# Designs tried in a protein design chat: VH-VL binders against Cytochrome c oxidase assembly factor 8 (COA8). Part 122

Target 1, 167 residues: Cytochrome c oxidase assembly factor 8 (COA8), of Homo sapiens (Human) (q96il0)
Amino acid sequence: APERGAERRDTAPSGVSRFCPPRKSCHDWIGPPDKYSNLRPVHFYIPENESPLEQKLRKLRQETQEWNQQFWANQNLTFSKEKEEFIHSRLKTKGLGLRTESGQKATLNAEEMADFYKEFLSKNFQKHMYYNRDWYKRNFAITFFMGKVALERIWNKLKQKQKKRSN
Key: E = the ipSAE of ESMFold2; O = the ipSAE of OpenDDE; V2 = 0.75 times the mean of E and O plus 0.25 times the DockQ between their complexes.

## First folded at step 6 (VH-VL)

Design u5 (from bb8 with heavy chain T30E; framework fv_belrestotug; at its last look DockQ between E and O 0.50; V2 from the best seeds 0.00; counts 0 for: pae E 4.5 > 2)
Fold by ESMFold2, look of step 7:
Structure u5 (fold): chain C 167 residues (1-167), chain A 123 residues (1-123), chain B 108 residues (1-108)
Amino acid sequence: as target 1 above (167 residues)
Amino acid sequence: QVQLVQSGAEVKKPGASVKVSCKASGYTFEDYYMHWVRQAPGQGLEWMGVINPSGGSTSYAQKFQGRVTLTRDTSTSTVYMELSSLRSEDTAVYYCARGYSRWEGTFYYFDYWGQGTTVTVSS
Amino acid sequence: EIVLTQSPGTLSLSPGERATLSCRASQSVSESYLAWYQQKPGQAPRLLIYDASSRATGIPDRFSGSGSGTDFTLTISRLEPEDFAVYYCQQYGDSPLTFGGGTKVEIK
């Protein structure tokens, strides 16, 4: 079953990014990337003649989006914090300052950073397994309700066709 | 018809936490996001955060991130706002407000408000 | 963040007079997603106007809103005794949503 169309509009000519649907719009909108999750939110339109089944699908899609945004916002924050802590700790054990002689932040080379990436992935392996499981569970449910909505719309079209023919 | 009834006034010491309830009636609780707005004495209105009662997801103003927690109980149609590490600056009237929008989760204005809950933080 | 500046801070008028309240945004409020609220002492705010010009349910037609872009106006055509209160504008066209500082309408 096809999803309801999304329409993006950008009205910020001077570099100000504002994604704001026109007042007369009856479509979903895709907004700018969230500062923390880096995911673009979909702003789901709430139609006047929404069936209970269509509402349930919209709510499920919204909740899944909010869950996904929150997961990645938390992961990005944790990654950034632990990366800085790792760099600080390794510089300290090497007897180096947090800044170079030029005043730039001191860094570690790629081989040294590989230890961080391995530790981070290992530490978060189970969390990402649960995330993947839940993501597929949610996607399965969304697909199921998309099918139900598609069938509902076909049935309603056939009912309207019968009414038109009898009139 | 639509009614938002909040819990009673609270007096707290600095460093404590407060939990304010907001019971909704007269509409389908899960269909509308619930917002929290506060007003310090003699001051204007300040948005604190929002909860989607369907699923319980939340979003908070930067100023309150880490100190405010919104929760809900769908069986009682009630939203809870907990504010921790209270300071004297947190003395205010706290309102719950129902958000209306044509797009879910964004572009809200507030069509119904609770009566307000006065929270006083003093030693 | 869009800062809403309301003027005047205080508006002293008599019943029957026309009140004009201004709300100015620091940047354009696209599609005029702006609301007005009335608040009396000891009471919660009450929605008057949404989408800059649409009256909320149960609001008398003496209340009207206008404006677009950065400049918005609430007009009360004939002040009634119950209209003496503080009025706030609120934008919802950009995140985070913000409120104006308020305009107090008081008896002259």
Scores: ipSAE 0.326, ipTM 0.723, lowest interface PAE 3.5, mean pLDDT 86
Fold by ESMFold2-Fast, scan of step 6:
Structure u5 (fold): chain C 167 residues (1-167), chain A 123 residues (1-123), chain B 108 residues (1-108)
Amino acid sequence: as target 1 above (167 residues)
Amino acid sequence: QVQLVQSGAEVKKPGASVKVSCKASGYTFEDYYMHWVRQAPGQGLEWMGVINPSGGSTSYAQKFQGRVTLTRDTSTSTVYMELSSLRSEDTAVYYCARGYSRWEGTFYYFDYWGQGTTVTVSS
Amino acid sequence: EIVLTQSPGTLSLSPGERATLSCRASQSVSESYLAWYQQKPGQAPRLLIYDASSRATGIPDRFSGSGSGTDFTLTISRLEPEDFAVYYCQQYGDSPLTFGGGTKVEIK
């Protein structure tokens, strides 16, 4: 069975999946959490009448999302691998097997795991600092282009209104 | 106008790696994701992975994770597919295909295909 | 993953006849995100239909697609000599992207 609170692909009562954009939608769509990164992707709609500036903004947002997804997918993989290695090492030191009597994976208590989390955070401090720096840089660029797109749309509305008035 | 031109046939021994190229022309290279699809003799098409030529981000099918690497060179409008640790089951025609979607990064169908590259793995 | 099963494996027909090709999905294909491709010997696939029923640019109107859920059909209303080829379906409503095994339309 799936664990309570874990998100899995959903289906309608009829069996139709609900984790894709509706075919007639003209809006961005938020998908389910990615298996590896645990982040929900945004699927950016591509309008038929998209301007070059609007396209540049969409591509910048997509590239930022892909960069962010890749970072967290790699981070989660590294975390999971090192966590398993830490647990295995500690269980070996205690003279315990990898499985409990019930056949479940043997685990460490919260106090023991605190040592791992502290070491992992310390080891990855500089990496996370550079991630935050790049994340802010990318979001500043996105905000700047959002402003440019807004101004373009205002200008185009003014041009169209003037053209209609003159005709 | 749109063309995808792939490199020539390859014959490799088990355990070797192969690198196939796909050169795009007739459109803005960075505007469309490029996918790789293979077809074993007498079988259906199998999706391998995708690359965003703009940023170089990649996503791979789980079956090929760890063995396939997609790269691109924007100066030559070329994408590359490298498959390592080759087995006889990897004998197939390998296609590059341009992905089209109404939503960026997902839900693709393929509007243009390369001519295919035959890779034969034999001892 | 969604498995697509195409039937029949081979259709033997004469020019002028109607061809009906089936593609059945192991699970419902969301929003009918299904495409059809034509492949001739020694050539790459060519897009015919997308969104189950929309013809791609340049595709003759004798080609039509229909269906939803798990059952999809490609119909060629009156076969021309150049239509004898292998046809594949592909779903893009779920990851990973998957294709059918193909249906060969051959001269009787």
Scores: ipSAE 0.519, ipTM 0.768, lowest interface PAE 1.7, mean pLDDT 86
Fold by OpenDDE, look of step 10:
Structure u5 (fold): chain C 167 residues (1-167), chain A 123 residues (1-123), chain B 108 residues (1-108)
Amino acid sequence: as target 1 above (167 residues)
Amino acid sequence: QVQLVQSGAEVKKPGASVKVSCKASGYTFEDYYMHWVRQAPGQGLEWMGVINPSGGSTSYAQKFQGRVTLTRDTSTSTVYMELSSLRSEDTAVYYCARGYSRWEGTFYYFDYWGQGTTVTVSS
Amino acid sequence: EIVLTQSPGTLSLSPGERATLSCRASQSVSESYLAWYQQKPGQAPRLLIYDASSRATGIPDRFSGSGSGTDFTLTISRLEPEDFAVYYCQQYGDSPLTFGGGTKVEIK
């Protein structure tokens, strides 16, 4: 029996978005949902005169985004795999084929699938708890740096106004 | 001045792994993505993958998925490329290249390159 | 993926002549995110042009890039002896990043 080549599941390329913001834009852009994570990526513009604090904020936002993209891409892959395995196992136990007589993919009923969802959530509960914890930590840090950048921008605007009044 | 200095030439057997290093200097290492590109003898350039500034995210070309691993060490300003399950077709010059883009995490061209590392896979 | 086809494969010219190199994409390259590189024997590639038409720092004025969509051109207005090399186009408008097959500019 020819060994069916393991379909190399394309692990989500997390690093290069397919969305192309307008080249002349000076603003951040939100792309379409990623095919693996289902999260919309933000494309951060890099200004020529970026302050060290702005750069730090941008990096932190980018790192957090990448972390989220990877987490959900992996989670969705795991979910899809385990769901398929569950369906196949249950159909086999019922003596049913993977396809109906009409050639459609055999499915389980909502009650049977509820058992899968319960089990999946239970199994991944700790993982989701850690994710949520880290999500809050990252977002608090981002918010803190957003505040600092806002203050810096206000201060710089005030200094520029003072300099224009003195000339 | 920006410099990317790669490790020396490697000779490996089929099925082995190779790890190539790229030491960066002359710029803020943590600000740039690093890419790897290879070139087989007499052939064109082939993009392999990218690693983000923090080292926490990587993306690989489908051809190398599952065989290539990119890592980076900020303390030494060094990026590593490990390629496993080596084949004769993996005989090439491997380059690290600094990626530049106006957009974070997207749309890279390569403004600086390492000198290249020759990897020879022979039985 | 976007496949880049360069033509001609080899261009034989004399010093002082004009070189025109073509790079055709299998699909439109968004925002003209195309770069050109020069590679000399035994050396790493060197960036010449980015964003289809922007010259990289330290690149002579004799190098120019043009094009949009699927068709891009690198022009060397007057070939210098040091310009005999292989030239590659590269797109960064979509993932994965891809290179053309290269054009060798050789002395006639």
Scores: ipSAE 0.418, ipTM 0.790, lowest interface PAE 0.8, mean pLDDT 89
ESMFold2 (binder alone), look of step 7: mean pLDDT 91; pTM 0.934
OpenDDE, look of step 7: ipSAE 0.358; ipTM 0.773
ESMFold2, look of step 10: ipSAE 0.096; ipTM 0.622
ESMFold2 (binder alone), look of step 10: mean pLDDT 92; pTM 0.937

Design v10 (from x35 with heavy chain T28E E57Y, light chain G94E; framework fv_cixutumumab)
Fold by ESMFold2-Fast, scan of step 6:
Structure v10 (fold): chain C 167 residues (1-167), chain A 121 residues (1-121), chain B 108 residues (1-108)
Amino acid sequence: as target 1 above (167 residues)
Amino acid sequence: EVQLVQSGAEVKKPGSSVKVSCKASGDEFSEYAISWVRQAPGQGLEWMGGIIPLFGYANYAQKFQGRVTITADKSTSTAYMELSSLRSEDTAVYYCAKGPYYSSTYYFDVWGKGTTVTVSS
Amino acid sequence: SSELTQDPAVSVALGQTVRITCQGDSLRSYYATWYQQKPGQAPILVIYGEDNRPSGIPDRFSGSSSGNTASLTITGAQAEDEADYYCNSRDYSEEHWVFGGGTKLTVL
């Protein structure tokens, strides 16, 4: 409707952040940590004279960031859920969770929690290995395109220098 | 593999509401987003909105804001799209589709077969 | 503008190469995704993340982009490639998806 140009900085109802730079900037803008992933999002600046290689690099960096945020949000929530389930299961085994109202805030000792951490790490070992592999693959691609962009920028500077000399 | 199974065809009167379901297979229901896309006869694809079940967050296309409600039930791995105040122009095939929720690509790799909704008096 | 513009129709001879284009300013920020749709069927993902193919999509399909334009290329078109092709991307709000109007590909 009216005020089409008015920008809002809204947060999603679930706590997932949406952010916008306050105004157009010549630099990338860094936001607050996401509630679930605990990672800071980066909003990438788009240059007006962006080359195809620069665009490819920027899109790759943005997509990698979002992929990384998805992984850690899922991982953190899975950890919290499984930890709670483990605690409830062990309390039921001891009979403490069935009829002990004084045990409303009952918790497991450090030795018992060690069992959960060992099981969680073992269960998620392959998932973390695949994450690391993909993370290295993405960073290799980013580095490769950063190199190509750097060479393009050097070439463009050399072209401008030669043109100035010929004038 | 994840499969999306949609509810059957509906015939509705103008002014009524329709609620279409989309049931996903597998335990990974919380690891992706589900979008609703419609297609009127002989027309192109139109995104209506989507939901991220993990966060309980739904987002709607401006055209449908106020008429569409998208929900998800993690216990049954089912997403729903309810469209109210139906008009003849809402006659279309309604698709649910899944995709990654944090990806700037926002591709839909699995689609339901579609639910035909006919609005006629 | 968040609109994605496609030509409504394109033709290609059997075995030849065809490019289907999609234009919109959102393509400067986000990858184009391409879907194939045959009459009476749900769309099928054919390209995502610029030029990635899902399992089962033939090698003849590829994607590219430059500036505000994305292209789907079919190298050595086959009869079964005759279909409607839709581009898809995010709009400037980062929370909405937008589809192109679709391109009907005819294989001669």
Scores: ipSAE 0.055, ipTM 0.651, lowest interface PAE 6.2, mean pLDDT 81

Design v11 (from x35 with heavy chain Y32W G56D S103K; framework fv_cixutumumab)
Fold by ESMFold2-Fast, scan of step 6:
Structure v11 (fold): chain C 167 residues (1-167), chain A 121 residues (1-121), chain B 108 residues (1-108)
Amino acid sequence: as target 1 above (167 residues)
Amino acid sequence: EVQLVQSGAEVKKPGSSVKVSCKASGDTFSEWAISWVRQAPGQGLEWMGGIIPLFDEANYAQKFQGRVTITADKSTSTAYMELSSLRSEDTAVYYCAKGPYYKSTYYFDVWGKGTTVTVSS
Amino acid sequence: SSELTQDPAVSVALGQTVRITCQGDSLRSYYATWYQQKPGQAPILVIYGEDNRPSGIPDRFSGSSSGNTASLTITGAQAEDEADYYCNSRDYSGEHWVFGGGTKLTVL
């Protein structure tokens, strides 16, 4: 079964989801890189006795991953579309067709493509700066909640150990 | 600020189709998801489907699969919802609404004013 | 049946606190979003991402979630809060969005 099929949630006519990660058994698992974002998705395991704090952390991590996936899918597709548009426009200016005589896609030389890369980076600089800011902000929040969950688990283990000793 | 302007009220016969438009102001149209939500008189809200114009990908609620088509024209910043094989039960106010396209944070921060569609013989 | 369940109606006295609840298994995995709708108007967003408030929404509105239940709390209800409130989240598959049936809030 394709990895994408395992990642996709398919709803039966009764409204019940049938697809989940094949390796989901008491741990998170990592899939192959997404075609558009080039990022590996993480599928989160839901523990049987999940606390409200653990649920909040898991939902935050899932949301951050989806945000990150969408951002990079968007950026990669935009880059590809604008690159193709730039090549097409420059070939039209030169009076050349979209295909070479051999039938392959016509390309520009390295010097001409450098103009595109420079323009694309300049155009998207602010967008990437905001992405980095938000990425770090999200990771600080995740780290904070991971710390809270760790403290909760330590406290719970201490309580369990005391109870067992009293027995 | 972004506004969503919907087409005017429609009166249709059973078995016909209706196509409602939703025009967004500004140049950020392709950065949002546009959804269609309907509300029958005295009833609750019902999500029909949505589109992410950047990807040209539409997603539909199971109830409307095969009967609704949602499209977007990026050059005019306009989204469309076409509902076919109309029944009297399709009489409702149809809203378009925009939001971010991140799945886990999907919410509608701007709504159109609604388009009333009445299906009567 | 509805994947997200809300009580059809609740009442609150002016200045008192009311909690509107939304229940569904998908809420264990996905955030709840809340909308307010007044007669003849389009809905407006009051809470998103479970507990975030958009600019322009009074701070008496707050959200919370635990397990399969999400709640919208209005602390110190005002007459202008009388409206229908809808919860919204993803369905069990995570691919579609569903609304709760709505709760009519009456401010006495």
Scores: ipSAE 0.368, ipTM 0.725, lowest interface PAE 3.4, mean pLDDT 83

Design v12 (from x35 with heavy chain A58Y P100A T105H, light chain R28T; framework fv_cixutumumab)
Fold by ESMFold2-Fast, scan of step 6:
Structure v12 (fold): chain C 167 residues (1-167), chain A 121 residues (1-121), chain B 108 residues (1-108)
Amino acid sequence: as target 1 above (167 residues)
Amino acid sequence: EVQLVQSGAEVKKPGSSVKVSCKASGDTFSEYAISWVRQAPGQGLEWMGGIIPLFGEYNYAQKFQGRVTITADKSTSTAYMELSSLRSEDTAVYYCAKGAYYSSHYYFDVWGKGTTVTVSS
Amino acid sequence: SSELTQDPAVSVALGQTVRITCQGDSLTSYYATWYQQKPGQAPILVIYGEDNRPSGIPDRFSGSSSGNTASLTITGAQAEDEADYYCNSRDYSGEHWVFGGGTKLTVL
């Protein structure tokens, strides 16, 4: 709970949600799901003695998170926009208004919406495949740098033990 | 490449309102965030607010809440900033700026040339 | 005006290295962005995301950060680098943008 930031409904100009990390946190923390991407962001603590390699790993993880957040925020927005346009078009074709007599938003039944879902999935298939390839590429890079950081930490621990034994 | 073209200089009386425009040229700019930043004579930069036309979302700095209204017309790729209840302290150059996003950090990569607004009686 | 703190003025000799600093609590969570502004002109982006340069910005410009402090370094200052430099970041809440007070760089 102390590591959780405040939840806010206002979004960043880029369309991702904003959350506030705990002031002067000394470790990484995970925020609430983003309003647009529906993914949980991670805010990374920057230690006083962060190595260049640790900084590179952190930046790569931050950049990958941002790419991932932006992709899904845009995808979800596109889905919502095209869904509304499809519903509007179908209701117009039927001679129906966008609102019911009670003022509620008019909707299509599940059978009618099946056509929209099928079309949306098929035309976005290639885009999702490119996303998956980039996702694998980015995670491979992160795993590689995590390995390098782990080796650096092992080396530093060995150096510390050597110093203690020489005393 | 995106360019931002702002409307011309304005001279207004205290208590009136001013509406400054910012037209994006080049690409389909309605997909990008647009912010407004002002600078009083000899002073620093001050963020007023921004809008993401595609999402229909806007955000205003606390100082300008209740006086500023930022809107966008997607069909003309034009953003507007309207400031009401003008005071002499609102005399400034008003810039529009295109937003960009990197690693959970927002920044302004393209700026308009600025619109001078002078408030005097 | 107190959220991000910059020294109001700094001087550097032609060809020497200068460091302009920006300090604020939000910089522990968010990267600083740096803008250059010359008299009568709009600001231009110089550094974003801590140490990235946009196309057209000379490689003598670099950025760095440590804790609550961000720095803009100009290695081998040139006469055309004489300008006001502003740091920019989000406030601690992440909801709004704040600018530093600006640093006037004089190249001697």
Scores: ipSAE 0.000, ipTM 0.459, lowest interface PAE 17.4, mean pLDDT 78

Design w13 (from f63 with heavy chain T30D N57D, light chain S92E; framework fv_ebrasodebart)
Fold by ESMFold2-Fast, scan of step 6:
Structure w13 (fold): chain C 167 residues (1-167), chain A 123 residues (1-123), chain B 108 residues (1-108)
Amino acid sequence: as target 1 above (167 residues)
Amino acid sequence: QIQLVQSGAEVKKPGASVKVSCKASGYTFDSYGISWVRQAPGQGLEWMGWISAYSGDTNYAQKLQGRVTMTTDTSTSTAYMELRSLRSDDTAVYYCARGPLWFGELSTYFDYWGQGTLVTVSS
Amino acid sequence: QAVLTQPPSVSVSPGQTASITCSGDKLGDKYAYWYQQKPGQSPVLVMYQDSKRPSGIPERFSASNSGNTATLTISGTQAMDEADYYCQAWDESTDYVVFGGGTKLTVL
């Protein structure tokens, strides 16, 4: 089993569950970049005495990570698909085959590819705006809960200090 | 409107294979995943697996991993589930359901379901 | 061997509050989801990510998930709510997506 065998796995669009940190890890583990999203997954360590508030923060961070992975995996796959379609369309217009005489994939020059990039960015502008909006909302929520957890930890330390004085 | 339409009922003998189709409409097919869930007569729901309609990546239920294959055809917006080496206890209604593009721990759930396909396995 | 345990049946009178539980080891570390299934029909998502309600689902449906138990609560239960209810969660050690055994809600 990956948890027991220290098995190395390739990252997949299926998310963080595809990665296994070293056995008996007592801290967060950061994996290699995902093949499709190009984002590094984080495996969160779950403390034995995690508070309900700390659990909410961890779940929010993990869910935000999965949301981010899903968005960028989709975006990168869409980019690759549309890039390939654009190249094939332009090669067909020029009367050229999809492969060079050596059997390699035929490509377009940088000037022609610049047209594709401009069109792709323009076409996806609204999608990226919605991503940025949601990304900021999620970061605000994470920051808010981080603040609550920090206050909880300060309060707990104050309680512990009082107990030591009383004992 | 979003709709998943499945192929009709099948009757198979033990040892045979069955392939159920699920045609999606009303949304961008390759922006989501499809899961397959079955329900034996009078029993509960059992998840079989998930496929990304975009990448073709799959995750199967552990007990079915050797017998099930899921595929998609983006040109027809159709998902397929093939189950091999059929047993009488594979008799069930098989559902396709729309899920996330990326199969994650805190993001996987099913918002639209097909009507179901009854597969009966008997001698 | 992850199992989501639901009571097989729950009975309430119209207008009363129905409570359906779903228990699993460390279930609160995951998201819980709830589906309604009426006889001869496909399941319908009624609650997602612990406590969020899809569009079209009445506001009398609510849910929580903490510790080892997720709970679906139906306030002012109506005859139309009579159905089988299934919880869903994630368990990587077995089937990834795991459903509870289902609860038959009877409303007189």
Scores: ipSAE 0.017, ipTM 0.634, lowest interface PAE 6.2, mean pLDDT 83

Design w14 (from f63 with heavy chain T30E S31K S55E N57Y; framework fv_ebrasodebart)
Fold by ESMFold2-Fast, scan of step 6:
Structure w14 (fold): chain C 167 residues (1-167), chain A 123 residues (1-123), chain B 108 residues (1-108)
Amino acid sequence: as target 1 above (167 residues)
Amino acid sequence: QIQLVQSGAEVKKPGASVKVSCKASGYTFEKYGISWVRQAPGQGLEWMGWISAYEGYTNYAQKLQGRVTMTTDTSTSTAYMELRSLRSDDTAVYYCARGPLWFGELSTYFDYWGQGTLVTVSS
Amino acid sequence: QAVLTQPPSVSVSPGQTASITCSGDKLGDKYAYWYQQKPGQSPVLVMYQDSKRPSGIPERFSASNSGNTATLTISGTQAMDEADYYCQAWDSSTDYVVFGGGTKLTVL
C-alpha cells in the first residue's frame, strides 16, 4: 500500500503540492501555503470517539476549507491570466514584442498597470460580495455547530457525573 | 450555455491505443478540472482520472496507472484522454465530465458531462 | 474493489416515494453525490454534497447521508424518473473517486 500511496501522492491534481500531517497528531495541523490560493491548508483531527454532531462540524469545516481554496485558486488564476492578456494587448498595440532582447517577458510600467488593477477590482466587485456573503453564512454555521458540540460535551460530562454519584 | 463535445466512436484492435477528445465551451476552461469516466456495456460507471485544465496536473485511477494519459490544450479548450495497450475489457462508452479545479475530498463531483464516445476493442 | 454498495433494482408505483440506498464504511464522514442516467444518455447530477439539489432538478428529489448509508429519495415518483442511479464518494485511502454499482429504478 506504501508503493501505491507513493505513486498517487506524486500527482498534484489541483496544481499544488499535497500536504501530509503527522499520523499521530492530536490537534489540527496546518500545512504550507498552497501554490495557487496562497492559503495554508488545515488537517482536522478526527477523535476516536467522534459523535455524529462532531462529524457534521468537521465535515462542514473541511468543506469550507476546500470552498475557500477553490475560490482563491480561481481568483488568483483569473488575475494572473487577465494581467498577462492585458500586458500582451498593450505591447501589441505599441508594436512591441512580448519578450525583451534578453528573452525575458516584457512588462508595462506602474502607471499603465494601474489601469488594469482598477478595471480588475471593478469587474470583480460582485464576485467578492458573494464571497463575503457565503463566508459569513459558512462561519455562522460553523459557530452554531461548535456551540452544539460544546453543549453536547457538557451534557455528557453531567450524565457521567450523575451516574457516578448514584454509587 | 455550458457544453462538452466529444470525438466520435472508435474501433480498435487489442494492443492499440485510443485518444478521445473533449471540447469545452460556455465557461472559462482553465477554472475547472476534467474527469474521465467510462461505462462498459450494461455495467456501471468507473472513474478513470482527473486533470486540471490550468497546469495539467493529473490523478489517475490505480487500476489504469501506467496505461492512461490525460492532457489539455487551453488554446482550443480541449481535454484529451489516451488509453494504451487496449484489451477487450476496455470496450466502453468514455465520458468526459467537468469538476471543480480543486480536486478535494469533499468537493469533487461532476456537474456537466460530454455525450460519450464508444470505444470498441475487438479482434 | 468498489467501496459503495447499492441495491441492483428498486421498483415503485407512480406517485409513490422511491428510496435508493448507498452503503459504505463511514460514508457519513464523506460527501455523497447522485447521478441519474437514462438509456443512451449521459449521467446527470441530481444531488450534490449529501443533500443539495442543482438548479433545474425537481423538488421531488432529496437526499441524506448518515452513518454508513446515503439515501436518495424521490417523492411523487413519475415515469420520467425511471433510470439508473449512481452514488459517488471519495476514497481518501487511494485518493480517487468511487461510484456505487448503480440502481435501476423501475416505475410501474
Scores: ipSAE 0.015, ipTM 0.616, lowest interface PAE 6.3, mean pLDDT 81

